# Miniprotein binders against q9h3h3: the designs that were tried, part 8

Target 1, 235 residues: q9h3h3
Amino acid sequence: EDGFTAEHLAAEAMAADMDPWLVFDARTTPATELDAWLAKYPPSQVTRYGDPGSPNSEPVGWIAVYGQGYSPNSGDVQGLQAAWEALQTSGRPITPGTLRQLAITHHVLSGKWLMHLAPGFKLDHAWAGIARAVVEGQLQVAKVSPRAKEGGRQVICVYTDDFTDRLGVLEADSAIRAAGIKCLLTYKPDVYTYLGIYRANRWHLCPTLYESRFQLGGSARGSRVLDRANNVELT

## First folded at step 12 (miniprotein)

Design GE3
Fold by ESMFold2, look of step 12:
Structure GE3 (fold): chain B 235 residues (1-235), chain A 97 residues (1-97)
Amino acid sequence: as target 1 above (235 residues)
Amino acid sequence: DPEEVEELIEKLIELIRRALERARRLAEEGRVDEAKWLLIKARIIAYIYAELTGDTSLVREVTREAVEILREIAEKTGDPKAEEALKLAEEALKSVE
């Protein structure tokens, strides 16, 4: 189904970042236009490279929605990278605590909930729900990958601005669940992405900080959220 | 699979060259923030290459090219953001040389 290594997926994501994006920006576009935009660009039909019969004639890297309050703040990523190089040559241990402190020191605090869905109506429905939550102000920004030529699973990313703010991360999880999404969610701080750290890394770091599982008839929150770093349930 | 690894290596190198080429064009246009972000991305790709191969030489080369590009922007524009980005790139270069 997948067959890709983490390195292949990382390379594809980097390539996608550099291609054009399809963006609905609520800061400059009336909310009443959202449904038409969603119908024109369903993620199951928008192709990565503009295949015949797709809505797009040119490559698309990502499909994104920006909320009214979206104010990008990546922090000091360049300083983060410089400090990372110095740390690696220092001989000091590299641990999850070290990464957390680097992220805090350089204000690289953003992160994202991730979900993986097969192409089709379920994916398009999930994306539409997320996009509406963003435009309505429950979420700040989200993106979804277009359909790959092989037709593998696609990813929806829902961003939060501070992975150390557990309340904010849990509120985003709740907003995702309120959109009707029941699949597994995993949360990755952006610091790992900016340092090129994926699941198979030489430091044995786990880039997934939280996971969220939907529970039918469960807690009032509707999710069971686990802190992967401490193996502690948050909900 | 050695063939698949070599193909991935070639892809990573091409992505670095694409990012650096575009960053240089943006530098020539005085577009500081956009150039800086492409240089950050090139460095991420170099980190992925180093993890795959065990070879940190591309991190060093990307850092050198980033210093040259950022110096050009800083001299051309006098933008304090470009000066700060240059300082950080020069510090990173000392760590990898």
Scores: ipSAE 0.829, ipTM 0.927, lowest interface PAE 0.6, mean pLDDT 88

Design QD4
Fold by OpenDDE base, fold request of step 13:
Structure QD4 (fold): chain B 235 residues (1-235), chain A 105 residues (1-105)
Amino acid sequence: as target 1 above (235 residues)
Amino acid sequence: TEDEVRELFEKLIKLFERAMKRVEELLKKAEEAAKNGDTETAEKYLEEAKWLAIKARIIIYILKELAERTGNEEFKRMAEEAKRIIEEAQKRLKEVEEKVKEARS
């Protein structure tokens, strides 16, 4: 809603994707080293461009943790993009259903829960909880943005393999909540990212499929999940 | 503001140029590795080039959306030029991919 804020965040994310990542890979690194790695690279202190006094001397795009079951299978993203361009040229109507079908056809099914947190102890604690859940196999992969010079909010992304698998999306929400995270979560399929579709786009497509709100004393999952496309509570 | 949009657009163009420069470097390295019979290294560089090309295309989609929403004809022209650049790079990427396949056979 705030003009081009989504596109600004997209530009920053694209820049970050091109810079080196700090990665803990549970497939190659013993789980016993996680605590030392988290202590060495707290997200609130890791700086985007390697500022003096930061734990990183070089630019860092993302801090990431890969679980034992993580596979970087993104499907046919090139084919997806080609089909999207052809669809735009055809002048055919574009709907959320169209994007879903394109994603399925090209096997581009990944999505992510997103949370935005201010730099500090709460962010580092949230990240440590998520990283542990990834290494323990409750989650597959997560990343967090490093601290920006302007001191803006940092984003944590927790990925799922299939945005069409509602149960898998809800299980990831439950795992995030079990890690002690109480903030608002939004779920976005990667297909929207790969096609450059953000909020306030010309097709009126909403890239956010789900919202999760923490609930005290509620269901065993500790959250209420809203399907934004259908305006239905799933929990 | 118009100035803020211009700054964003210029930032995206710089990111695009950076990505495309790296794609060209990676394609050259992949081709050299393939010529030397190092197909594993060639494939690694080719895969990285493909991902950067994907990112470059995302940037173009954002640039086009910004150009359309603002109605700025200069931005439209710049987005179209970026599209031509990526299309040429995609042709080169396919050529290098075929060379790598031939080196595997």
Scores: ipSAE 0.850, ipTM 0.925, lowest interface PAE 0.5, mean pLDDT 93
Fold by OpenDDE base, fold request of step 13:
Structure QD4 (fold): chain B 235 residues (1-235), chain A 105 residues (1-105)
Amino acid sequence: as target 1 above (235 residues)
Amino acid sequence: TEDEVRELFEKLIKLFERAMKRVEELLKKAEEAAKNGDTETAEKYLEEAKWLAIKARIIIYILKELAERTGNEEFKRMAEEAKRIIEEAQKRLKEVEEKVKEARS
């Protein structure tokens, strides 16, 4: 992988965050309409810039599903950023523990499971499974990137409220696996995103806290989850 | 390659400029709404402006990281200029927030 691939993907994600989203909100829309919405806006067909013949005529940054219990609580992200800048200026050592403490102090605890899939039926099927799990209350919120012109992999993000709640992170992994997802999953706290910390950063911080690999049989969760910080299997 | 890094840096600068332009527009709309007594609309525009400012700061962090990793002095200067711009915008955001609070009381 090119040394700046992570920063390139970050730039694309930031651009997508600034464009309109296609949202199914289970708080205001009946669950019975989900299938029609999924059929109308399959992620493999929704194009990033509204290409001719796509379901969307205008640019779409993300396709998202909000569950009944979804409440956007991001904590004090501005305070977090200010504290991070002050910390850099102080010359104090920066460790993964430092970032965890900053996140806790500012209540910026959200994180996400990430999966990358090629455009096509498998992606649309995976997204449909995740969207159903969100609407049914097994997950709180998820989003998927639309199709790029280059036809690269699309990303599904499944959010959890607290990256420090190991059980909650593992429950989300189980729900994703129960939806039929078998690909590699990586878990990243949003605090790293909000501070612009990606792989190969100057502080040698790893933004990936957990890795989940699908396993046939044996595990009640259908996956093996690795704690990347401690290099310990949790399942 | 050096060319690829430059292209990425320029892309991030354009995103930053787009975000900051929208922040300024939203702050103006918030002030106008507050003057008209529409505090709900003013608060909505302020919240959107705050989130865009957060995103702009993330872009600056990425720009600084790229500048540090490459050792490119031009990139360092551009990242510091972007930092000055967002700091000024944050002061303006606080001023507008206080005006909206006053209009709500």
Scores: ipSAE 0.852, ipTM 0.925, lowest interface PAE 0.5, mean pLDDT 93
Fold by OpenDDE base, fold request of step 13:
Structure QD4 (fold): chain B 235 residues (1-235), chain A 105 residues (1-105)
Amino acid sequence: as target 1 above (235 residues)
Amino acid sequence: TEDEVRELFEKLIKLFERAMKRVEELLKKAEEAAKNGDTETAEKYLEEAKWLAIKARIIIYILKELAERTGNEEFKRMAEEAKRIIEEAQKRLKEVEEKVKEARS
């Protein structure tokens, strides 16, 4: 990955966040309608800008599924950003511990497992598995990027409420693996996103907290999870 | 890759401008709804405006990082201007929040 790939992906994500979303909300829609919705809007066919012949005629930023327990509460993100700007002005040292403390203080604790998949059957199948896990209450919320014109990889994001709850993060990994997903997963706290912190930043902060690799015949979880900060296997 | 960085920077500026334009539109709609006694609609527009302001600040952080890593003085000036714009919008957002609170009372 080139030195600015993360910033390019961030710009695309910011653009997508400003466009309409296709949402299945399990709080208001019966679970029995999920299969029809998945068939209508397969991520590999939904286009970012509503290309001719796609299931969407208008731009779509994200395709999302909300579970019964989903809460849109993201904490005090404005306060977090203000505190971050004040910290930079102070000239105090900035460490991963500093970011963790800021996140806790402002209750900005959400994070996400990320996977990148090529458009096609494998992506649609992975998304269907995740969407079912969300509707069944094994996961709280997930989203997938629509197909880009260039045919690049699409991203699935699976959220957890608290990146400091190691057990909750590992349970989400287990649910993703139970859905049949075998690719590499990376876990990123949202605090890094809200502060514009990506790889190769001036503070040498690593925005990836965990990595999950699929394991055949191994642990009950079907994966090996690495703590990137400490370089320790958790499973 | 200087041209690639410039293209990315320009893309981010355009996204920032789009976000800030929408923030101002939403704040106007919130004020109008508050004047009409529709506090629920006013709050909805205000919350959307707050979220877009958060996104705009993220863009500024990325712009600043790019400006520092490249050492480009033009990029630094543009990032500083974007910061001034969001600071003014944040003041406006607080003013609208107070108007919405007054309309509920």
Scores: ipSAE 0.851, ipTM 0.925, lowest interface PAE 0.5, mean pLDDT 93
Fold by ESMFold2, fold request of step 13:
Structure QD4 (fold): chain B 235 residues (1-235), chain A 105 residues (1-105)
Amino acid sequence: as target 1 above (235 residues)
Amino acid sequence: TEDEVRELFEKLIKLFERAMKRVEELLKKAEEAAKNGDTETAEKYLEEAKWLAIKARIIIYILKELAERTGNEEFKRMAEEAKRIIEEAQKRLKEVEEKVKEARS
């Protein structure tokens, strides 16, 4: 099972990053326009490369919603990368604590909850709920992949500002569940993405920090969240 | 497995080349905007170029890990060449930053 699935997905994500994005920006667009925008651009119908019959005529890498309070601050990612390269030539051990400290030192603290859904009503409904939560201020920023040429599962990413702020990450999970989302969620700090560290990495690091599973009649958050590093349930 | 890794490696190289072409375009545009006194536009192009350089460096990290996992010396050489290209681009990024800073004065 020594596949390169994560590396293939990373390559596609980076290609998508470089293509145009379809954005609803609540900082400059009235909230009353959101429902029409969602109806015009359902993620199951927005095509990656602008196929005939789709609502978009040009390639779309990502569909995104920016909340009114969204203030992009990715930190010193170039400094993070330089420090990472220096660390690898030093021979010093690379551990989860190493990655955490690099992220803190360079203020690269963002991370994201991820969910994977097949194209169709369930995906479009989930995206609409998340987009509304962003515009209403319960979440700050989210994106969803467009429909691929061959079809397949699409991803919704819901960002948080600080993966070290456990309560903030759990509050984002709660807001996602309040939007009616019941599928598995995984949380990945952006530091791993910026350093090209995926599941099958030579340091045996785990880029997934948390898993969230929906819990009927459960905690106040409506989910059961597992800390993957310590195998500890947080909820 | 070697053929599968080569396909992925070549895909990443093409993506790296796409990113670096765009970086060069953006740096030229930033220099021209700064030359014309439009430092706000110059900074916008420069910021986009910086993010593409970040992405190009991620690609290099992946290429290096693929080369290490396969033991392929050709892949290692290609990853080191890509590293030389990004280092030159980073130097030019710094030079353009200084031009934009001076134009802002």
Scores: ipSAE 0.836, ipTM 0.916, lowest interface PAE 0.5, mean pLDDT 89
Fold by ESMFold2, fold request of step 13:
Structure QD4 (fold): chain B 235 residues (1-235), chain A 105 residues (1-105)
Amino acid sequence: as target 1 above (235 residues)
Amino acid sequence: TEDEVRELFEKLIKLFERAMKRVEELLKKAEEAAKNGDTETAEKYLEEAKWLAIKARIIIYILKELAERTGNEEFKRMAEEAKRIIEEAQKRLKEVEEKVKEARS
């Protein structure tokens, strides 16, 4: 074990980013076609490199769904990266507040709820629920990884447009739970991804901002959400 | 093991090289489209090149962390060469961006 698990996963994700994607785009495709598309491309059956017997003959990096209202706005990521490099050479302290301010200054505000599921029915069912929520307008954009040869866990990412908008992030959590998702969710602002900051980083930063756990009964939202920065429960 | 860390580093270098080759291709296409008056196509190529350059910088951040945490001098030299390559590409990116803006009027 080399202690670079997150970096290995990041390398795999970046390779996937550069390969073709399978996309259902509700902005240009009728919603009535969604169920057929989901049946054709279940994430547990779509293979990373186009294995025999899979629905895809070519490599697939990601399977994605874009909602009718999806409007990409990533902010000034190049400026963010330049400012980050300058900050590191300045010798100034790197804190969670530093990262938040960099993200705000450069308008790099997007983030994502993440869930990890083994290949199979649970994954395909969860993805179908998320995809439907996106097409129906409760969520804006989501993606899921295809099946790797090793048969490891796959990831669903559900994006939000502003991690500083706590209510908006919690609304996305609620929409995910309403789609029937009961597994652990973690929320990561995209600023950490663009700066290559993962767990076990040298600054001891925590890239996970929120953690959501399903609660059967008692909770108004159906989940219990923990603010990881302050170790306080929000609901 | 040391072999697994070397495998990761070499994989990242190959990803960086793949990204930078594509950036160069896209910048040439953006210049050509702008020269032909098709500024919308030029802007699409430029946008794709910018995102690949962003990804290449993330790769460099990881390469530098690998070099620092392992103390491997070979890794350090390769990470510095990658940084030199991205800095030259960023300069060219800005030059092409300016040409596309001028072509739009």
Scores: ipSAE 0.838, ipTM 0.917, lowest interface PAE 0.5, mean pLDDT 89

Design QD4
Fold by ESMFold2, look of step 12:
Structure QD4 (fold): chain B 235 residues (1-235), chain A 105 residues (1-105)
Amino acid sequence: as target 1 above (235 residues)
Amino acid sequence: TEDEVRELFEKLIKLFERAMKRVEELLKKAEEAAKNGDTETAEKYLEEAKWLAIKARIIIYILKELAERTGNEEFKRMAEEAKRIIEEAQKRLKEVEEKVKEARS
C-alpha cells in the first residue's frame, strides 16, 4: 500500500522462519497419519503466537509438509550474497539476466508458487490438497503461514527445485490445480528472497517470474500461465 | 509516513539483533562440541549459524534501502553499524570453522 508493504511481509516471514515449525515429514512419518495431522493443525486455527484455545500452545512460524523424495539443496547462498555485494560495487548493470546468472553460478535454483487465501474452509481445504499432493509425490515440499493475530490473508508456498526448468515449474502448477485450487498463483525464484529484492526495487527487477490463472471454457481447461518478464503466455 | 518507516526499520533492527545473538550462541556451542571431539554436532551448529548470517544479510539489504529511500542519516548510521557487526561475525564464524576442522584431525 505505502510502497513498503512487501518489506513488512518480508520482516514477518523472517521472524516466522526463526520460530518453531509444525512439520509433517513423510520421510519419517507414515502417509496414513497425514489426515489426523491435518485435522489437528488446520492453518486457519493454528495461531502465530499460541493463543489460548488454539491447537498450539507455543508460537508457530510455519506449518510444513516434506515429501518422501524431498532432498533439500539450497546451493551456495553465502557465495551468492557475496557475489551480489561485489556486483553492486562493480559499476556493472544489474538486469534480470544478471540475477539469473548469479543464481545458476551459485546453484541457488529453488523457487515457489505462492497463493494467498483468507482464513476458513477454503484455506484449510486448499492446504489439505497441497499436503496430500506432497505426500503422494506430485510435489516435494510446501508450507503455509499460521493465523495472524490481526487476521487477514494467509500464504501457501509450494516449492520447486529449479526455476530455470520451465517444464518442472509448469508441472507443479498443474499439480496445484489438480488439488482443486482456482485462485491466482505467482511464482518467485528464491534468489530474489535471499537478496532482499521486492517489487519496489531500484533496479526495476520483477521478482515474480510467472503468474498462473485458472481457466475454464471451450476446449481449454486448466491454467493460463504468463511469463511476467517477457509478457508472453506459456500455456 | 516517516513513523511507519521508523517502525519497520526498528522491527528489522530487533530481528537482526535476535539473529546475531543466536549466531554467537551457536558458535560457542560449536567450539564446545569440537573440544569434546563431536565434530558432527559442531558442524550442525555451524550450519545453523551460516543460515542465520544469510538472514541477517537480507535484513541489512532491506535496512540500506529504507535508509536511502528516506534520506534519514540516523537510519543510514544504524545500517552501517549492522554491516560492521555481520562482518565481524563472519570472521568469527570462519575462525570456528577452522577449529572444527582441526578437531577432525
Scores: ipSAE 0.817, ipTM 0.905, lowest interface PAE 0.6, mean pLDDT 89

